# Miniprotein binders against q9h3h3, part 172

Target 1, 235 residues: q9h3h3
Amino acid sequence: EDGFTAEHLAAEAMAADMDPWLVFDARTTPATELDAWLAKYPPSQVTRYGDPGSPNSEPVGWIAVYGQGYSPNSGDVQGLQAAWEALQTSGRPITPGTLRQLAITHHVLSGKWLMHLAPGFKLDHAWAGIARAVVEGQLQVAKVSPRAKEGGRQVICVYTDDFTDRLGVLEADSAIRAAGIKCLLTYKPDVYTYLGIYRANRWHLCPTLYESRFQLGGSARGSRVLDRANNVELT

## First folded at step 11 (miniprotein)

Design UE19
Fold by ESMFold2-Fast, scan of step 11:
Structure UE19 (fold): chain B 235 residues (1-235), chain A 85 residues (1-85)
Amino acid sequence: as target 1 above (235 residues)
Amino acid sequence: DREELIRRFEELVREAEELLRRAEEALKRGDLLTAEELIREALWKLIKAAFIAEELGDPELLRRVEELVRRAERLLEEVYRLKRE
C-alpha cells in the first residue's frame, strides 16, 4: 500500500487483465441467474490467485458484469501507443489537452468511475448494487478486483463509452448513486490507464478528471461532482 | 407493497440466523469448509435484507442487518484463524 510507482500500478493492471475473468454476461445469460452468481462470487472472498476454501481455485484477474447492450470498443490502442511514443520522442509538451487529442484521434474514448473499498460486507453490497444496475440497463458494464494476497482495498470500475461526453459521465454517476453507493468516486479515462498515467506521474498530471462525493442533504441520492482539472463544481 | 417487503425481510433475517447457527455447529466440529460455505450463504441473505431495509428507509431494520453481519464476519475471521493453525 505504500506509494506504488506508476510502473508498479501499470504492471499490476496488466497482470490482472491477462489472467482469467469471472464474467456474468447479460447478453447470453438470463437476468434471473444474477442472484445465484453474486452469491457464488462475492468479491471480498474471491482471491486473486486462488485458495482452498475461497470460491475460486484458480487465479482471477477481474470479476465483471456485462449489460445486454454492451459492445466493447477499445479503439485503436496500438495506434495510440505508437503515437504516444512518437510524442514523447518529439519533445512536445505532454498536457491533458495533448492526451485528450491523442485519445480522440485513435478513438480510445472509454472511461470509468472508480470506487475503493476494504474487503468485507460493504464492498460485496456495493458490488451487488452495481451489478443489478448493469443487468437492469442503468449502467453498461462494470468490474471489481479480487481480494489481493497482500490485503488492501479493492476497486469497483463502472465504465462509460466516452469520457469526452460530460453528460454521459454525469448520468453514470447518477445511476451509481441511485444503486445506493455513498462512497467517494473518481473518474478516469482509459487513455490514462493505457499510457500509464497514475499518481505521481512524471508529467505531473492529475490521474482523474472528476470526483464525486455523496450528498447527505435530501432523501434523493445526489452527489457533488468536481471537475478536478479546472477546480470547478458541476453539481 | 410495504407489507410484502417486511415479510421478505423477516424471512431473509430468519434464514441468515439459521445458517449462522449451522455454521457455528460446523465450526465446533472442525468442518471449516462447510462453516465457510454457510457463512457465505448467510452474508448473501443479509445483502438482500440490506437492500430491502434501504428501500423501506427503516434504520432499525438496517441496525438488525448490521448486527448479524458483525456476527457472520466474526465467524468468518475465526474460520480463517483456524485454517492457519
Scores: ipSAE 0.545, ipTM 0.859, lowest interface PAE 2.3, mean pLDDT 87

Design UE2
Fold by ESMFold2-Fast, scan of step 11:
Structure UE2 (fold): chain B 235 residues (1-235), chain A 85 residues (1-85)
Amino acid sequence: as target 1 above (235 residues)
Amino acid sequence: DREELIRRFEELVREAEELLRRAEEALKRGDLETAEELIREALWKLIKAAFIAEELGDPELLRRVEELVRRAERLLEEVFRLKRE
């Protein structure tokens, strides 16, 4: 039944990506307009499928902020998917290392820090902090899910260019903490998302490569980062 | 500087309190759209106040923000309840 759950998550993700996005694009919009945009579109109140009573009357898949230097590069996702099918057919072992190699070969290198928060002030505050960090250049790009009809937690995704660049991943974590974020963060390469690999999967792969926990006084950077793939504490 | 941050915090809190008072009056007269707009404006001012309180490292200022946030969120829930009817 785990496969059914993963298929549902993949279908929901595709639908969100295909629906319209609310975007603050710092490449074309002055930073001085960010405050007004954040006030107009608090993620706790923007509804997934539209509601005459919310800031949006039409569906919204994601709320996003693009940094001034942001240059999207998805790599060769089609080639990645074809290679994934071939790998499954080949009978060769499917491991984190194998997926990492597929991602490198097809230049599908981006990844993201994830945080899950209940709808409300704390979510909107966290998003405002992240959005400011993006517009000020400490982070490259971020997005947050709109409020689902059934309620539940919303997710903020903070992207980095290359999940194999440990220093870059840690720099993003530091910038998130500097923005005032204290909740649990987990880091997932986009290769797992493109292949539909979530927590419940038939290969028992953990799609989370890093985990960050906020620590008062115990960490020089304000967080403890664990490399989940190698079971090594980095901070 | 610290004195300017305190001054700005007090201004934001005062503005948020006034916006919430006006939102309550809008709710009393059944003007749900105006009430919602005023509550959103108040919540945004409270987010800015929270950033200042965090920079100042004062738990008392954060508690004041949280109290007003609770009031704003309860008013917003009332707006949503009335809109569903």
Scores: ipSAE 0.384, ipTM 0.784, lowest interface PAE 3.2, mean pLDDT 87

Design UE20
Fold by ESMFold2-Fast, scan of step 11:
Structure UE20 (fold): chain B 235 residues (1-235), chain A 85 residues (1-85)
Amino acid sequence: as target 1 above (235 residues)
Amino acid sequence: DREELIRRFEELVREAEELLRRAEEALKRGDLKTAEELIREALWKLIKAAFIAEELGDPELLRRVEELVRRAERLLEEVYRLKRE
């Protein structure tokens, strides 16, 4: 439901991260096995907590695909959290620029393009396109949420390693569009997630840094990208 | 080329139709696990067909995929209904 608090969203995210993941790891698995793996685990049918009738009997937090060159780096999350606490105690204004500096200082630079889709064929089709782009090297890593018991939209997350690298963020958007994705995309730095900044936050910050809208007959990328933090059109 | 894409599209659609026919037969026998597996396989064939239809830019091919997807999803709903009995 849309009435969820930031605390509920943070608790759900933590639980998903701690539960087992279904992973296709292109660093150790031949690309030829991807189609069979996608057929076995369509995200519209993989259940969050497991059901006898689903592809999984055990809980699944995320369904993920790692590219051949994927090298995870979360940065210094503990240092980030300590600095965040100090910032809040200082009484200084909390702004997107301040969070950007904390993220840079502690090397917590990853971010992600998000798309929300209803369970069903269109979600599975979008995920298959993204997964192929990851395995073929156009994207670095992606994950999709499993189906919740109560229903509702599922999310596909496509990661970039540095949210301050505009070119990298735009290249990921272009690759997503090349994979056939036409829905609205929003980009969120992981620093916002680690600090518990969601839609309903007490600092009234927009957790979305970039927004991408599909445009047929528009740019060569097939989309318009807006930098929401600086109110600047990038494409 | 276009001719090869059309051939692959037609093959995937025919395979999906046959899988859905077998799924309907499995449902009539009360074999819900087999029905679900066949429907899942059919939906995967349809995802591949959709990629080809998009490359070809042909709205009619996409409509054909969407029609079979609706049939597959109706069969899947019937599987879930019967599992509750």
Scores: ipSAE 0.453, ipTM 0.817, lowest interface PAE 2.8, mean pLDDT 87

Design UE21
Fold by ESMFold2-Fast, scan of step 11:
Formats: sequence, structure tokens, C-alpha cells
Structure UE21 (fold): chain B 235 residues (1-235), chain A 85 residues (1-85)
Amino acid sequence: as target 1 above (235 residues)
Amino acid sequence: DREELIRRFEELVREAEELLRRAEEALKRGDLQTAEELIREALWKLIKAAFIAEELGDPELLRRVEELVRRAERLLEEVYRLKRE
């Protein structure tokens, strides 16, 4: 066992979502203010629960940038959770396809590209690139975790509005790569997050739907994107 | 324009170096808040310089940025250490 249960990870995610967020909202804030905001709140220094030695004295759940066209649409999460309970008691197999159908039925379609980076300059640099892409309109919305009390890697999440729209998912990957990001990316639909599908889940499901790897040594720009559920290359 | 990017890079590096010099003096005076603000502004200048160095594809410019980043991060760690005392 690697130590964390799905229940523990879900509780941590819920706490972060419910705690205050530091948000740059391009719908109401001029793009010219982004540089000052990024300098004030570098994710390598913002602490999860506050610290006198950090930019924040109170808890911060997420640091986020909303694009000018961003319109929140989480779908019917309550209906999804009720249907999930029914599915678990039905005896029907729980597969990526079954979860996809459940998500579509309840309009829980958003998802995110994830990248995990150690605290430090490289994380702050990556986040600055992503934030600029959001404010400039190449991405819709993104967030980054604050620094945990115990240390460890931080996560940047770059959202798309529909995980079933393969072109939209691939366009977001391209925008991330254009921002200078070369690390491994994995894509997780929000339905998996709402239903507690993490590593070592009881259904033995891969917790991510797509993977993106930067092409090393190639002159062509871009990445290789793999559909993990069907084990086929998309690019 | 390659020449314009090089000029912009050199301006950002000079500005970062001056901010770090001022941060060191603020730290010596015990002005932790000013030192922190100056260091964070310097790190932001260095992030912008790194983007230009990456666009230019020049590893020597990236090494110069990384050297100043290490200096800035050491100073920031010292500020945070003193704030926790």
C-alpha cells in the first residue's frame, strides 16, 4: 500500500475546494495587472494553511486564473452522485465507458490536464506561462495547488469544458506545449474526481484518461497523446 | 527581432540584479518586508528573462538567469527563516 486511501484524497480535495482561493479573473481585471499578481503570489511560496514566512497568513485552497470567456459549468453533480450510488449497488461492471456514460447523462463534462512539479522557480515559471496563456485566450481556466505543510510536489490543473471533445482536449495540450511546458501531462475528467477515482481505487481503473509526452529530440513541435483507456495513440 | 529580444533580456537582468542588491541591503537593515518584496520582484523579472532566453534558444543566457535565481532563492529563504524566529 502507498498510504493514502481514496477517502483521504477526496477529503483533501474537498477541503481545498472549500477554502479561499487566490484568483486572477480576466473577466473583471485588466490583463496588464497579471504580472504584478503573479509576482505577489508565486505558487512555490504560497502555503496551504498560512505561515508568517509566506505571502499568506490564512489558508489558501487554490491559486487560479480565469480567462475572459470562462463560464463555470459543473453540470449536475448531485444527480451524478445519486446515480453513482445506484451503479455501485446494481452489480453492473464499472468501466471507463460506464463512467463516461454517467458523466454525459448528468452533463459533468469538464476535465483537466495535470502536471506535477517540485516547489521552486521551475514551478513558478511553468505557472506564469500557463497563466499568460489563459489571460491571452489560448486556455480557458487553470489553477495550481499551494505548497503543502509536509512538502512534496505541487499540481497545475488546466481545464477544458468537455472531456469527450477530443479536439478541444488536444488543443489545450498544444497550448500548454506552446507555453514551454515539456513535462509529462495526464488528463483527468472531473467525473473521476467527483467519484473518488484515484490511484489504487477498488475498481482497478486507470485514474487518468489521456497522457501527453513531449517529443524529445524531434524538430516537429508538439507531443504524443495516448488514450490510456483504449491504449491507442491520438497523435 | 533578435536584437530587440537581446536588449530586453539584458534590461531584465540588470533590473533583477539591482533589485537583489537593494534586497540584500534591506535584509542587512532588518527590513524583512521590503527585502521580500524586492526579491519577489527580482524573481518575476527573471521569469520574464527566462522566457526570452528560451525563445532565443541560448543556453548561456539561461545559465545567467539560473545563477541569479539561485541567489534570489537563497535570500528569500533567509527572509522566511528570520520571519519564523
Scores: ipSAE 0.290, ipTM 0.721, lowest interface PAE 4.0, mean pLDDT 86

Design UE22
Fold by ESMFold2-Fast, scan of step 11:
Structure UE22 (fold): chain B 235 residues (1-235), chain A 85 residues (1-85)
Amino acid sequence: as target 1 above (235 residues)
Amino acid sequence: DREELIRRFEELVREAEELLRRAEEALKRGDLETAELLIREALWKLIKAAFIAEELGDPELLRRVEELVRRAERLLEEVYRLKRE
């Protein structure tokens, strides 16, 4: 059952958010300390629940880097969830437009570019590039998942503060590409995450708004960005 | 500039190679904690070398880094295997 899988994903996400995070906070820590922190906590080696053969003996939910200007603003998540329940009970259509309207009304505007990489040097290298871009001010905030018990791909999340600000979303993509990232990127508003809407959902909504593919060619650096909802190429 | 980047790249690679040699010696004497620390330091130097190779746009420099990374990863896997025994 699809509902069973979505429930498992939501439970895992909640557990990760509630467990301790390893954070490099550039608002309070000098940029000169980033190198040592990255060497101490490579995401390919940090284990989700702790392990004698890893940098951590205790559980770690996320490894994160906060930029100097980072100001958390989750909006009114509680109001969003209440309005979502009311919408479901009302029998009114649930569409991308109605979710966007709920997100705007409740100021739940953040979103993220996602990249999935196998544990190893390439993941650690990509994360180091992203972390440096955050500390240098090209990106606002990012996090990466620790290594799961059996392995599998890990995810790097690079956040923007407003998914309705297309220019800001595209600027973050450019900064990710400038950091040397060449893999597929997908962009998801946090409103979908807070409401537990994943790829397979009963409303047939696509939680991915944009995808970015690295472009080889005339431009020194570039990407092709597709608006998934409208099937329109933006770059 | 370019000459300084090349010098720094070669220095990082040389330092990583020496750290891996010392890590192998630590492994042979059963000093797993020292071996892990040395391997992690080598991998960090290799990440920095990879950034320089990418900035220089030189795939041959990146291949040299990748070869040392494979060696470091094999050593680290051996450390973890022994730690769990």
Scores: ipSAE 0.047, ipTM 0.543, lowest interface PAE 8.1, mean pLDDT 85

Design UE23
Fold by ESMFold2-Fast, scan of step 11:
Structure UE23 (fold): chain B 235 residues (1-235), chain A 85 residues (1-85)
Amino acid sequence: as target 1 above (235 residues)
Amino acid sequence: DREELIRRFEELVREAEELLRRAEEALKRGDLETAEYLIREALWKLIKAAFIAEELGDPELLRRVEELVRRAERLLEEVYRLKRE
């Protein structure tokens, strides 16, 4: 009855990862070229499957910015998937702790802060702020989805190296807020993405580990971060 | 330097407004390639202006930028529509 099952969402994600990416790589490109690149490829105008009326005529899976210190490490994803199949057939309970242990064992530690925005000025402005923070070294790497053919919200993903490193996750949140982002953020470990843990999954797991809300008040600028699993405020 | 930021903001907005005016003229002449280029240049200047408006903490300046962005987006959508004809 659900047109978008966890399996369908995983297939869509794989297709995007396999299609070409538009990348600003600060390891090889001067920071002074970022402004022109952002003007050429605003995410609200870049289309998922290409359109002669858009900046791209060919499919684009993601628009990404790599920081100067970015060093990709996906871990042992194949070993993770094999262990996941074994776990499912074993009859043992599937819990956040079990998935965390699988991720640690196979070094699949990266995770990401997610923000969902409608196509338009606010999306492009938010992406520009995030891209600048990456190029300036406050964030490691980020990507944003292109505009889907059916429309809908687009997602900005801001990655951290280790979802088990709470301090690192919180530091990334602070950098996002310092870039001027005020919308709701949720944090998802990549292990959940690889294993297909999405909204309404059959194991009834919360698909995100942290939630960040922009706080309003005196002179302080920042956010309130909630640990979703333990229902504990961290900031 | 608050005064310098205000000066830069007003210059960026002025430049964006002129680019959008030129883009409308190009669009009326059927020069879709020039119109698209000018609109994209205006949008980039407006993004820079938005950063300055947020730094200054002035919601009125941000509203001015958002209005011009909306105008630019409408023009760009019209360019894409005509390109598909």
Scores: ipSAE 0.000, ipTM 0.179, lowest interface PAE 17.4, mean pLDDT 81

Design UE24
Fold by ESMFold2-Fast, scan of step 11:
Formats: structure tokens, C-alpha cells, sequence
Structure UE24 (fold): chain B 235 residues (1-235), chain A 85 residues (1-85)
């Protein structure tokens, strides 16, 4: 993401969210259709703004897979934003703890594991593994960005419903690793996105809560998870 | 079960190899659209083969998939290069 500003990142995210999504919804579609859907829409080939030579002729904002039990819950985002304005007006310090409390109060609890991969086989393989884990019930929901016109890495987002539930976040990491994913993962609560807090912000807050690295060597599959805020190894 | 997974792996690899052979022939004829379609089909079969190799925990099977993936990606890059002409 080198060279992007917070405003540029926010504008791109809004545009992607507003454009059409390609969705495999396991709540209404049989699992047996997943392989055909994945073959039809490999993320390395689906173009952000459409291309006659790609699987899509029209813009696509995200490619997503919804699990059988997926129930969207964004919480009270409007209440969160109002409380955020009040906090900025108050004399209270703006810290990770105060943002966590605002998120809890307004039930804006979702977060996501992020992985950035170059367009190609490794991205498509990683996405296929994640999609299968979602449809099989080991993960709840995931999405991947389409290929940008300007190139660059694509992102896979694997969501959990509650960023304050450390065990749930770690279970998602474990399921991602079990799906064959070996790249670096970072975990970010959605509350930071809704409040416009990215890596460069005036409060010097780190929006990345956890970092996961694949365990190298040995026969066991697993990861080393670091709590970025406290600089503590969790696994 | 393990024997069945090995059979599926060998079938997928064989199908991918045939698709890549046909893609190379399409490239020789200048049929870029057919070449791209065949390469994409081969890559999907290789993704399925990779899942089986990982389930079996056999690094040799995974290396075979990786070699075919490299060949497929080189062919796909050649398709893109020729499309730009």
C-alpha cells in the first residue's frame, strides 16, 4: 500500500463497497456449486472496472463468500460516529482502550484478518482455500478484491464477528492456516475503518491488533501470533 | 481413501498437462483467446491438485504441481505479451 494516503484509501474502499459484488452465498446456494463458481471467478482475472477479456464486463467491487450461518451485524455505526465526535470534543485521551470501549458500547465489533497477495496462482489458490473453509463452516465470511487496473497486490479479508473475543480471532487464524495459507496476516477491527483511522493518523494509533506468521519447519501446521499493541507473543 | 486421492491427483495432473499442450498449440496458431481459456482451465485443475497434495502431506506431489503452475503462468504471460502487439 505504499504511496496511498488515508483519504485515498477511504475513497477506494467506499467505491468498492458501492459497486456490485460477486457473491457465493452458502445460505441459498448448494456447496456443490462452489468449485464451478471459483473456476468462473478467479480473483486474479476478475477486473475492478470490467474488461471484455476478463470474466466480467462490468465493474466489480468485491468477490465474497457468505457462510451458511452468516448474519451481518455492523452494529450502531451512526451512534459510534456521534460518540467519536463527542470524544474528540472532550478532554479525554484518544487511545486504543477508549476506541475499544466505543466499539463495545455501539456493538461495532467485527474485525478481519487481512492478507495481501500479488495477482496469480498463489492468490487464486489462497482464495479457493478460504472460500472452502467458509462454505464448510470453519470461517463465517470472506471477500477478496478484484484485480486493479493499475496493478498491485490484492487483498483477502476474513471476518470475525467480535474483535474483543481473542479466542475467536485466534480460531479464525487457525482455520486460515488449516486452509493452506502461509503468508503474513494482520488483524484489524472494523471500528478503525468506520472512524477513518488508518496507518497514518493524527492520534498515532496502530489499527493492526494482531499479526500472524506461518510456523516454519517441523511437521505441524500452525502460526505465531503477536499482539501488536502490547508486543506479546500469544502462540 | 489415500489411494483414491492419489488417483484423483494423477487425473488432475494429466488433464492439466493435456490442456497446457493444447494451449501451446493454440499459441502456435495465434489463437490467443483459446490459449488463455485452456491455460485458465489448467490452472484451476492445478489448484484442485494442490489441495490433494496438501491433504496427503506429500511434498513431491506439491513440487509437481508447482512445476506445472510455472509452465502455465509462463504461457499466460506469453498470451498477454502477444495480445499487446
Amino acid sequence: as target 1 above (235 residues)
Amino acid sequence: DREELIRRFEELVREAEELLRRAEEALKRGDLETAEQLIREALWKLIKAAFIAEELGDPELLRRVEELVRRAERLLEEVYRLKRE
Scores: ipSAE 0.303, ipTM 0.741, lowest interface PAE 4.1, mean pLDDT 86

Design UE25
Fold by ESMFold2-Fast, scan of step 11:
Structure UE25 (fold): chain B 235 residues (1-235), chain A 85 residues (1-85)
Amino acid sequence: as target 1 above (235 residues)
Amino acid sequence: DREELIRRFEELVREAEELLRRAEEALKRGDLETAEELIRQALWKLIKAAFIAEELGDPELLRRVEELVRRAERLLEEVYRLKRE
């Protein structure tokens, strides 16, 4: 967090996306094989660049699980980036609404619930719960970062296909909670990631659209969800 | 069935304890690869036990899992320490 620029974060994300992924693909692999795969590749032990004694000898960018019905659709990212440059020179205000419209126009609609956990048992347990929910059809797709050499927190990303579909985003939150996840969750549209917009940006945009906090009892979904853009409670 | 869940929980915990005991013996004889594999197997059984404890809503069962997890994590740290020598 501190000491990283948007450029540094973007470069790290690009490198991870380009390196090999460890994937459990439920579209082609029987669900009965999931437990063995999870045991073989616990994210707290899979190292980013490989080392002796870890589950991997070669670099791993991401560990992912694809659901039975998962159909990748990144939209027109090139057109989005070109339109973003044009918007910056147009003199039109850069707001969440204008960015949302660019995303819609270019069909860059996916987004993700994020959770950050220290390497260890709680991370592996959370990932196992998420992976099972994906393979069982409650979630569409998810990935988790491997362990960095520095040992910082790892991230689990749980994707939805359309960040403008509030009900779909909330349904994913409910499924994450049903999988046993109790930590803080934040939701970020992929449009912000593709444009390199992170927490500290010159346009003062908040890339986090929703925030979910676990609530023991009292909540119908086991969580309290805040719409960060409009500052309103949804649950 | 609550009784069946408790039975499965006790079996997973027992299996994890045995794997950790074997891991300690492997570590004692310097067999780092076997120790790491046994610890990895124990941690996976503990993840399954944690899911059952959470389904049962029993904090006492979760504390038992957490204690074995701490033991497994201490052994894993020792494996990595020795690998760096």
Scores: ipSAE 0.321, ipTM 0.736, lowest interface PAE 3.6, mean pLDDT 86

Design UE26
Fold by ESMFold2-Fast, scan of step 11:
Structure UE26 (fold): chain B 235 residues (1-235), chain A 85 residues (1-85)
Amino acid sequence: as target 1 above (235 residues)
Amino acid sequence: DREELIRRFEELVREAEELLRRAEEALKRGDLETAEELIRKALWKLIKAAFIAEELGDPELLRRVEELVRRAERLLEEVYRLKRE
């Protein structure tokens, strides 16, 4: 069975983060090399644990593209995790507001737009579009999961530096749509990921703050963005 | 230039078709490594063609790309099947 608990999902995420990444870093690599790199490492063909029949013989945790202006800032993750343990033992209610407060206090502010696509051409095409947008400066950084042994959908993550900056989150959505992406997008703050809070969690928290749906009303690249936490339509 | 984009699209599709034809021949002779390389090159050409088809807003061009992609993916699955024997 595929009945994963939060512990299994957290272990899987940690393993992916610790395994080697295939990175195109536009801070040190000319943009002209991107096409060759994308052709060499299409995400539908890169296997999670390596395979002689794939582009990689060794494990790959993530395939990533870093923009020229990308400056990583994870905040105080260790302090966040310690405060989370204290909160759990305190007996106080655990709410979205409390988690947001912990994230702000410890400067763990990054978040990501997620899209899930089946392995194949559409995934590779979507990733190529996102990667080009990153290298061209419309997005800051993105990564895509490799193909799992079990199959199933792969995920493209497009990061923003501050989940509390609504305009920044919306600008990233617009850039994703401009890259030709038409599928459902959901936005999740990294604080939920660092704390191991996924869709099926014991606190019944929804880790998704925003949802973006493609709409043709007025613009071919238009989208409707909903702030799920506050029940407000932003676009 | 719209005409230049159409010419580039047709060139990419033609190149992809030739690569897939050569991949089928490599597969027939049991050269799995060459077949895989040619299929991946074809898929990359098709990704570029898809970007042009989307820019042109022509669903028929996108349909042609998707048909060739399905053919390429079938060939790649056959390569992987044979490699596991």
Scores: ipSAE 0.000, ipTM 0.434, lowest interface PAE 11.2, mean pLDDT 84

